# VH-VL binders against Large ribosomal subunit protein uL10m (mRpL10): the designs that were tried, part 137

Target 1, 224 residues: Large ribosomal subunit protein uL10m (mRpL10), of Drosophila melanogaster (Fruit fly) (q9vpl3)
Amino acid sequence: RGKINIQRPKAPHYERARVVAVTQPKYPELPKAKSCFKTRAERTQQQQENPYNEIIAREVRNWLDHSRLVAFFHLSSITADDIFRVRVQLHKQNLHLKSYGSKIIEQAVKNTRYEAIVPLFHSNHCIVFSPDPEKTAALLRIVRRVPQMVLLGGIVEETMLSRNQLVAYAQMPGLHAVQAQLVQTLSQAPGHLIQQLQAHQNSFVQVLDVHAKNQMNEETPKST
Key: E = the ipSAE of ESMFold2; O = the ipSAE of OpenDDE; V2 = 0.75 times the mean of E and O plus 0.25 times the DockQ between their complexes.

## First folded at step 14 (VH-VL)

Design ha151 (from ha1 with light chain Y96W; framework fv_anetumab; at its last read DockQ between E and O 0.30; V2 from the best seeds 0.70)
Fold by ESMFold2, fold request of step 19:
Structure ha151 (fold): chain C 224 residues (1-224), chain A 119 residues (1-119), chain B 111 residues (1-111)
Amino acid sequence: as target 1 above (224 residues)
Amino acid sequence: QVELVQSGAEVKKPGESLKISCKGSGYSFTDYWIGWVRQAPGKGLEWMGIIYPGDSDTRYSPSFQGQVTISADKSISTAYLQWSSLKASDTAMYYCARSFLYWGDFDYWGQGTLVTVSS
Amino acid sequence: DIALTQPASVSGSPGQSITISCTGTSSDIGGYNYVHWYQQHPGKAPKLMIYDVSNRPSGVSNRFSGSKSGNTASLTISGLQAEDEADYYCSSYTSWSDPFVFGGGTKLTVL
C-alpha cells in the first residue's frame, strides 16, 4: 500500500537534471500521480497494460543476477527529498537504491533460490544493489546515519546473509586477506569443513561458501 | 593519518583573481566531500559550498552561488576555491573540511588560508 | 532565514558544568538528528567535538556530551577546565540546498 511508481525503470541515476539544479526530485517519464489519481477507466486500462509488471520484474531479476551485493531494508516514513539525497550518496559508491512493489519482487524471485526473501517485504521496504561486494562497508557506513533505513539482511556472492552476518562480512579484511584466510581454513580435514557448513555459525560458513564459489566457478563442494 | 593542507596566506587588491588550494592526504580523497567555510574577522563560520572530487559533483550555498568557483583535481588530491574578482568584503579566513556524508559532520579541517583584500 | 541561534557567551568556573544551547526549527534540529558541535580556539581551525546530537569522536574527552529536545540541541561540558575556553559552533543539516548551516557561535569563558 505504500508502494510508489511500480512501472519505474531501474536507471534512476540517469537523471541529468539532478546534477544541474535539483532541490526537489521529480521523475518526468512515469509520474506517481498516475497511480494515486486513477480514474475508473485508467484502473481497467492499468490491468490491461500490466505487461509492465513482467518488464519491471525482469529488471529486478537482472539486478539480482548481476549484483554481487544485495541489501534489504525496512523503510520508515521518509520524504521524497530525503530518500533522494540518500540515493545520490549511495550512487557515488556504486550502490543502487531501488524500491519496487512487493508483488513485483515476489514475481521476480519466484522459482529462484531467492524465493525465501519474500517475507522480508512484509512492510515498506527498499533494496540496495551493487556489483561490488566490497562496498558493503561503505553501504553500512552510509545507512548508519539514515534512521529511516533499517537493515534486514542481504545477499553476498549469491549467499543469503542475516543482518548480523552482513555486518560481520563488512568488517572482514579486503578480498586478498579473506582469500588467505579461506585457504588456511579449508586446509582442515574435509569432515570438519562439512560440519562447519552444517553448524549454527552462519557468518563464517557463508563467507567460506561465497569465496569458494567465486574461486571455483560455483562448484558444489568447497574449493580445496 | 588524515590531513588537509591549505595554500598560504594571500594579500590582494580589489578586482584581482585568486585561487586557493586544499590538499588531502591519508585517506581516499575521492570518497569524501570537501567543503569550504568562510570566517570573516571576528565573525562566525559560514558554509560556502562543497564538492565530491570522485565525480566533481559541486554544490553551493545560496549565499555564495555565482560568487566563487569550487573545483577539484583528483589526480593530485586537491580541491580549489577561486574568485574572478575579489572584493574588500572577501577578507576572511577560509577553511576546507571533509565530510563523508552530504548531511554529515566536518571531521577534519585544513589549517585555514587568510585572504586579505585591501582597497 | 534558516539560522541556528546560540547565546553569544557563556561562563563557568573550573570544575563546574556548563551548557551551550543551539535553537533551530522543525526543519533542521527538530526534524533531523544531524546536529554537530565544533570547538575553535583563537587562531586555530575548528575541531569536531560532537556529531549526530550526542556522538563523541575518538580522542574527544568524555566531559563533552550532547543532547536534543524539540528544536534545541545542547552541548554540555562537565568538569570545566581552562583549556575549554574557546568558541563553540553548532551546525545542522537543513535541506539539500543548505546541508551545513552553522550557528552564530558561543564564546565560552572559564573564570
Scores: ipSAE 0.798, ipTM 0.904, lowest interface PAE 0.7, mean pLDDT 80
Fold by OpenDDE, fold request of step 19:
Structure ha151 (fold): chain C 224 residues (1-224), chain A 119 residues (1-119), chain B 111 residues (1-111)
Amino acid sequence: as target 1 above (224 residues)
Amino acid sequence: QVELVQSGAEVKKPGESLKISCKGSGYSFTDYWIGWVRQAPGKGLEWMGIIYPGDSDTRYSPSFQGQVTISADKSISTAYLQWSSLKASDTAMYYCARSFLYWGDFDYWGQGTLVTVSS
Amino acid sequence: DIALTQPASVSGSPGQSITISCTGTSSDIGGYNYVHWYQQHPGKAPKLMIYDVSNRPSGVSNRFSGSKSGNTASLTISGLQAEDEADYYCSSYTSWSDPFVFGGGTKLTVL
């Protein structure tokens, strides 16, 4: 009895093969799990339609809308431990460190005044939110000590600022101090103007007096 | 000017309780950590613990956990270090120091409080 | 107890440069750039001399510099002066649960 080659079964007799071919149940092709061949575009679209992403996007919008200070950071080779440590420290200053996916950010800011921030989110990033713009100095003080966090820019009082502008902002005296200085400057301005005007007048008078004296001296004949 | 002023020297007996203080001035007391550092006579610096007065978040060195209590009263910008029962081995200089960051440097120090525990 | 290792003593002549080493592990000095140096004169509180490996606080002489290589941090004092005679302590961040560790201290003698 010939060893039944289970690996290469002999083709059945032609008639049997025909019957088997006709009687083979046509199973509907299992829908190729669309998941494996989803084009990048389809994956992106599916990610956009994920209810979870919508929820997170709303959260992001909520943070943006209620924050007077928003700062964007690139994260360079930072560990989870580092992030945790920094997060806690920031939180002590009422600064809230959050991390979101780029797509979520895009979705969150689409058709909003915040759309301009999208180009900042190319790699690993985090966002710091605060309701208090006065905490900008504290924020920068903290992150300067964290080399893995690179400041990209931010939003202060609904105005987008570059990195340098944020740094400059942090160095400015508080609004009240600036206002006080302004008032002081304005109050002194009239006095300074008067002084300058008077100084010019006095200088002119002096020059004229000198000129007059010189003319008088030239007109005095040397009485031999 | 930033200053940390500590309470005066203490002479105590074993078993007595003690609370020493560190008062901060010239800065926002609630925005900085206050650390306590022990220095036994002729020995090095030992970190004991740290407190954030803003929310009273307190951390202890494992070596000092349960041995001392660190607290703060933000209303008077004062941090405290206390013992329920002093030991002779607690004889040391105790420093309070300020740090902006949890992992940061102690940039300002108190003058120290000498605690002497003798029978 | 996790302690950073410092030489017990270092000496130098006026005008010389000396270096104090502080050796830790990969979980402290090797893991972070949060190494600080303190100077302590006899009977005085410690003073911050270097923070975050190489930064000088305001008012600290430029003769003091810090560096790190691997698990070892170094404090260098150039142009040694008599006033530099003191104890020097390094510190490092280690972990969230135990954030601060000090070195054993180094006594610097100016000969």
Scores: ipSAE 0.871, ipTM 0.951, lowest interface PAE 0.5, mean pLDDT 88
Fold by ESMFold2-Fast, scan of step 14:
Structure ha151 (fold): chain C 224 residues (1-224), chain A 119 residues (1-119), chain B 111 residues (1-111)
Amino acid sequence: as target 1 above (224 residues)
Amino acid sequence: QVELVQSGAEVKKPGESLKISCKGSGYSFTDYWIGWVRQAPGKGLEWMGIIYPGDSDTRYSPSFQGQVTISADKSISTAYLQWSSLKASDTAMYYCARSFLYWGDFDYWGQGTLVTVSS
Amino acid sequence: DIALTQPASVSGSPGQSITISCTGTSSDIGGYNYVHWYQQHPGKAPKLMIYDVSNRPSGVSNRFSGSKSGNTASLTISGLQAEDEADYYCSSYTSWSDPFVFGGGTKLTVL
């Protein structure tokens, strides 16, 4: 229910619209429209130039840069009420469920180490972010009871993990989970190991700050 | 070992206030919802309400909204169920139970607190 | 109010199988796989026997199984034993505003 009455047709505008509707084009039909038909790639390129997409892509990059846990899910049909309850439950564990269009995600991760995730988002999807990688076990415990969400993989401490690797990570004790992450990094370039060691040290400090912040100040003001 | 321990039986008169408790141990108290379930003498189970101790988010059954207050003190891992003014119809066994999910199962239950309200 | 319908009583002999039904609507049992079963012995707290339709918690006998068809969930107890004599309650998720609804309970007698 409700009604919006804006830009009501005025007599001059109504008469012009009426005349245009009655007039027929005087040129023969062309094999293709006078306006070009765009390929899927050309339409995609035009969508990428949308200024709103860049703003949201920046938001996605911010989430990726400040989250030490990122999990990717295929999302089957789910009601607004059901996704709301899942979002609330996840938020209790400092897990933030977000949905973004595939083009926005592609724009956000283009020319980054995470560009390989783009194929995961060609169908319905959602992402869960957290600054706390120790919440991986809680995340999986919640989503295994949400059949509409199917885990595809994730990123933990800037390292891409498959579904099975993420499940294995979730089952490890806190300190051992960090060590397992480092072991996975050891199979990559040696320079990355040094960066991961520094990242883990910085992450420990950040986790302490996040825990202190969560106790003292929630994301919203205390009262209104 | 996970355990929920409830306060002892209470005998009260109509109009009196009452606060009963449920103490959790052996798990992370702030990571689970605590639900309250009522069972009148010889009757079945009735859900009353639920609280998430980590942020005190509290939800009530439509049947019990405004009749009781649920609260929690996470510093001592204890949840509470409170009446401002008891009625004879409040006579029942009251159980607390934990649930990991808002839509989930109650996997551990307290032993129950019998509340008798009579003149 | 009882939103889920269970038979008031069922009975069986040791070694037999019995089934307890729990019937709701498309907005609870029919709409979700969040059906749970609880066993309650006289004077004791309820114990979780089955969660999410068909899953057993650790420590629950494999004689207990659960299933669902449409708006009806079922608890089946095989190899019936004297210790199974108890009240059995089903529950289901319904909505954010009323996330837990219980059945009226079924008294199981082992004769």
Scores: ipSAE 0.806, ipTM 0.914, lowest interface PAE 0.7, mean pLDDT 82
ESMFold2, look of step 15: ipSAE 0.730; ipTM 0.874
ESMFold2 (binder alone), look of step 15: mean pLDDT 91; pTM 0.935
OpenDDE, look of step 15: ipSAE 0.820; ipTM 0.919
ESMFold2, look of step 16: ipSAE 0.708; ipTM 0.862
ESMFold2 (binder alone), look of step 16: mean pLDDT 91; pTM 0.934
OpenDDE, look of step 16: ipSAE 0.857; ipTM 0.939
ESMFold2, fold request of step 17: ipSAE 0.784, 0.791, 0.769; ipTM 0.896, 0.902, 0.890
ESMFold2 (binder alone), fold request of step 17: mean pLDDT 92, 92, 92; pTM 0.940, 0.941, 0.941
OpenDDE, fold request of step 17: ipSAE 0.864, 0.862, 0.860; ipTM 0.947, 0.944, 0.943
ESMFold2, fold request of step 19: ipSAE 0.778, 0.788; ipTM 0.896, 0.903
ESMFold2 (binder alone), fold request of step 19: mean pLDDT 92, 92, 92; pTM 0.939, 0.939, 0.940
OpenDDE, fold request of step 19: ipSAE 0.856, 0.867; ipTM 0.940, 0.949
ESMFold2, last read: ipSAE 0.000, 0.776, 0.782; ipTM 0.447, 0.897, 0.896
ESMFold2 (binder alone), last read: mean pLDDT 92, 92, 92; pTM 0.942, 0.942, 0.941
OpenDDE, last read: ipSAE 0.871, 0.868, 0.860; ipTM 0.950, 0.948, 0.944

Design ha27 (from ha1 with heavy chain D57F; framework fv_anetumab; at its last look DockQ between E and O 0.02; V2 from the best seeds 0.00; counts 0 for: pae E 13.7 > 2, placed apart)
Fold by OpenDDE, look of step 15:
Structure ha27 (fold): chain C 224 residues (1-224), chain A 119 residues (1-119), chain B 111 residues (1-111)
Amino acid sequence: as target 1 above (224 residues)
Amino acid sequence: QVELVQSGAEVKKPGESLKISCKGSGYSFTDYWIGWVRQAPGKGLEWMGIIYPGDSFTRYSPSFQGQVTISADKSISTAYLQWSSLKASDTAMYYCARSFLYWGDFDYWGQGTLVTVSS
Amino acid sequence: DIALTQPASVSGSPGQSITISCTGTSSDIGGYNYVHWYQQHPGKAPKLMIYDVSNRPSGVSNRFSGSKSGNTASLTISGLQAEDEADYYCSSYTSYSDPFVFGGGTKLTVL
């Protein structure tokens, strides 16, 4: 009587294995927590069917109007779990991670000073809002650990900033100091003001360029 | 546990100055807004203003603009409401309250400070 | 002065459902989903009962619910209890320059 090797049980007969496989209670896969980040397609579909788009648009506008810091990010392939983790971390710093459909954004910013941001929302994106511009450094610190989040640009104190400008801003000792410097700079020459205003426009163009580049990169099939 | 503790009741005369305090604990004081709300005896709630202690950004209700000063000391997690010259009409209960968002809800409230201004 | 309009008083019997209305304008309640409800017992500080139209904070009874239609927000209290007797205030975001407005308050009496 061959010693039943308990450590390597002989594979059951094919028929038995089949019965066991069929009779194993298929525990419904716990619905994978659908990433709160709906795919672009899902977002677009929801936007078409949602009678509350206007309400959401108003919410977005409200966030924009009341946020002293707004940062725009491109999202590359990121898991729901990762997003959640990031969201929690951001929230602890009074940073609010939101994602909206492009149509909602368009509706929200139509005929507003924010209209220029619309092109940033053609790809997978998220927005971080904060009432505190001083949290820029904290934001960047958190996001640096998330390679799937690519900073595109932002708005600080109603000023559009490029990615580089945001980074620079984060390195500055304080908003008040910067504001004081800005006031000083503005006081020195009206011509400089125009240049600075133009600089902001240029910065915006740069952000758009980065966005365009990112889109191009997504379209370039990784030639395996 | 999140708590807002306000200073004690005040009895003052017209023309006197007053500064009342609201100390936050159990949370990051600099990450939340502090609003001040007035309630006159037997009356409703009136929003006075709001401050972000992180950078001391402050907004006032138009009705209270220039009438009071809201400030904060983040080093001791304390917000202040002050009058330079009290009026009899300033007699009220004053509440401080916390909000996460500028437009948000006041989720925690102080116990209130009763200010009585009487000749 | 932007004010939200509430009924001065409402009453109900234990176990009943009552609704308190808060009426604003298209620039406040009608414009945003940032309507909040507070309960205040005599001699006590207000307590947040509903935020953002319909959300309940932790620890608030599920008997409290909020809704909005047009320029009117509503607080509904189901299964009315004696402890619900209090003043109720609505608030709404209005504008960046003047972000908060309160309603006049509603006294709820449990009969």
Scores: ipSAE 0.030, ipTM 0.514, lowest interface PAE 5.7, mean pLDDT 82
Fold by ESMFold2-Fast, scan of step 14:
Structure ha27 (fold): chain C 224 residues (1-224), chain A 119 residues (1-119), chain B 111 residues (1-111)
Amino acid sequence: as target 1 above (224 residues)
Amino acid sequence: QVELVQSGAEVKKPGESLKISCKGSGYSFTDYWIGWVRQAPGKGLEWMGIIYPGDSFTRYSPSFQGQVTISADKSISTAYLQWSSLKASDTAMYYCARSFLYWGDFDYWGQGTLVTVSS
Amino acid sequence: DIALTQPASVSGSPGQSITISCTGTSSDIGGYNYVHWYQQHPGKAPKLMIYDVSNRPSGVSNRFSGSKSGNTASLTISGLQAEDEADYYCSSYTSYSDPFVFGGGTKLTVL
């Protein structure tokens, strides 16, 4: 749309707007009105003016600290009604689907052992939390029937696992002690695992592109 | 291994109450939805409603909302379909079937309960 | 009182292939890959033959296959056998408030 080009600000309009801004009750109260760059003090003021982000970041940390199962997903375009349907189904199995902005996740995992997962959340994403790692099989059984959700990896018993490792974990017998031992056996050095998760995310982007193109071709088998 | 066993055939008069049952065995009853499907004589399949036994969440087809009550007792792995006042038009075969997903397929079915309502 | 559209009947000879169509709208078959097919012999409960458009449950013959194009799903049975003679029903997800709709059913006759 070219509507912005139609409304052209002029020097006289800028001067008039500035006069109005100066007479506004909030102008003398705004510390950043004269700055081109925000100082550390101004950034601190902005954080104090918007404490909501830190509250939500603490919520995310609380979920991470109290969940023995955390699964990371890429989320393709999905309607509000469809994601609600999936959330309800997951909740029946004590699986809690959450969506948080990338900046909030970055704030939540900053200075923690999970800080390296931040790059996974540069694309559209969601996270499933559960206090019960035995629900991993139920989670994967549900999500395989939701094509918009693609598993990237997860954390089980505080150990980071790749997609393939999480799938292997889900296929084990329901003995908690045996599953805990498997998690220790399947796990790799955190740096290497994060590289694998990033590679899988990049591969998924390529697969998603091919799949989307294939679906578009299937939707238009005949010319209009 | 997995089995859904329904109660026996019923012959009732209009105005009478009725409660039929569907007992699941060989699986975790609280991890699956139970759907109820009606089939009038010589007609096709018609979905009536669904229940999640773990928390007793129910959803009815708009055609059957207020006509029947669906319930479950997870302690005995049994789901129920109930009428407060039967009508001749309720004459049909009633099937229960399980689904892992709210939007999913019915992978195992009960044998059916024939309900005949006549004066 | 809306149901998915299926032909009332189809017929074929032993060894032949037949296809049963199931037509809905963009809000059910066209909008989702949650299309399922059920086989019902006279006096018996339905049996799941295909789920999610094209997937077969364990124990179902590979002679049964499913597909979808636009608002129409299809069940194809190859190498027809006498035991395939039955009623076939399609179903689809529609919405959270009304999750299931069935087709009217198709009677398959093996000549």
Scores: ipSAE 0.820, ipTM 0.928, lowest interface PAE 0.6, mean pLDDT 83
Fold by ESMFold2, look of step 15:
Structure ha27 (fold): chain C 224 residues (1-224), chain A 119 residues (1-119), chain B 111 residues (1-111)
Amino acid sequence: as target 1 above (224 residues)
Amino acid sequence: QVELVQSGAEVKKPGESLKISCKGSGYSFTDYWIGWVRQAPGKGLEWMGIIYPGDSFTRYSPSFQGQVTISADKSISTAYLQWSSLKASDTAMYYCARSFLYWGDFDYWGQGTLVTVSS
Amino acid sequence: DIALTQPASVSGSPGQSITISCTGTSSDIGGYNYVHWYQQHPGKAPKLMIYDVSNRPSGVSNRFSGSKSGNTASLTISGLQAEDEADYYCSSYTSYSDPFVFGGGTKLTVL
């Protein structure tokens, strides 16, 4: 990060202060403009040669543990000015754009249910973290206008979602009260049903709300 | 839920100052841009400028640079458009509008403030 | 001061489909997918009808659709109704220093 946050928060919100504190470098920084978005070759060398790999992996784990929204992107060639503009816009929505090497990601997710994300980092990539799953629609609106960032999928409420599932989740903001259960329902729903319901957004919201409530009833024991 | 409420109509003489307001509610005011748009009587829409109330970053249309001042008070969720010296050509309807992105659509608009400048 | 070009007026009969064009340059409509359409009834504020070329906000009838080809964006209204009579404006992103431009507006007359 070349900049400290835009304002000096006197008493930062605990969630925001914790995220910022965790993301601060714990070792001397390389030049900031280059170190944030290194080439694939440079990231591979960083994975193998950086004496702070455990520290960086711990940073990634803390991001994963404190983020209810994580989105993975393939990153094609992009100018420093364009990626800076995107990063600023994302940050204004409490969306944090990061890039880490595949080895570091593997270390960070070791012995977690997120081990399945490691193959996504074979190519040039970036990750967006946020504590706010309601910001998924905001994220997708911002990156839709950035063709260099191609959505691969994400994690919402600790559940892995494909690209289409994440897009479907983002199109249903009226289900805020059941968002965690909605994510579980989407991960189980037939893909054709998801596509049909995405085309009919208002009806989709109502159908998913009923389905999520039915799934909750089937999974919970009877009240005593 | 989301509302932008503007201050009332104004009748002014050339040379007078004026500050009109736009109060946002029902959303996180500091997370959205506020743009100002002018519409002269019987004419189309003209973009004047935009502000990010979270840090007061402001950008003006070249046609309005130096003609108006855009500001915000985030503690009361209010953006402002201000003239130091009105001229008759400032007679128009002025709208504030919200945008999620700096380059985005204006998804919610205020009701407008009619400013009439005449001798 | 650089406006997108729209026809001054269009007209159609109830039930007809009509299309309003919005022509810009490679520096706005041709260069980005940030084209938006607004409806304005007399005496009222504009209302967003289409964003990002073709997306419909919640609460906007599916009779409204948008598209783009080259430097020209189009708003199509199918099943024309009397309530659709209004002024329609397109807008587009242009650059970081001057991010917005509006079209001159199109008056839609029904019948």
Scores: ipSAE 0.006, ipTM 0.437, lowest interface PAE 13.7, mean pLDDT 76
ESMFold2 (binder alone), look of step 15: mean pLDDT 91; pTM 0.936

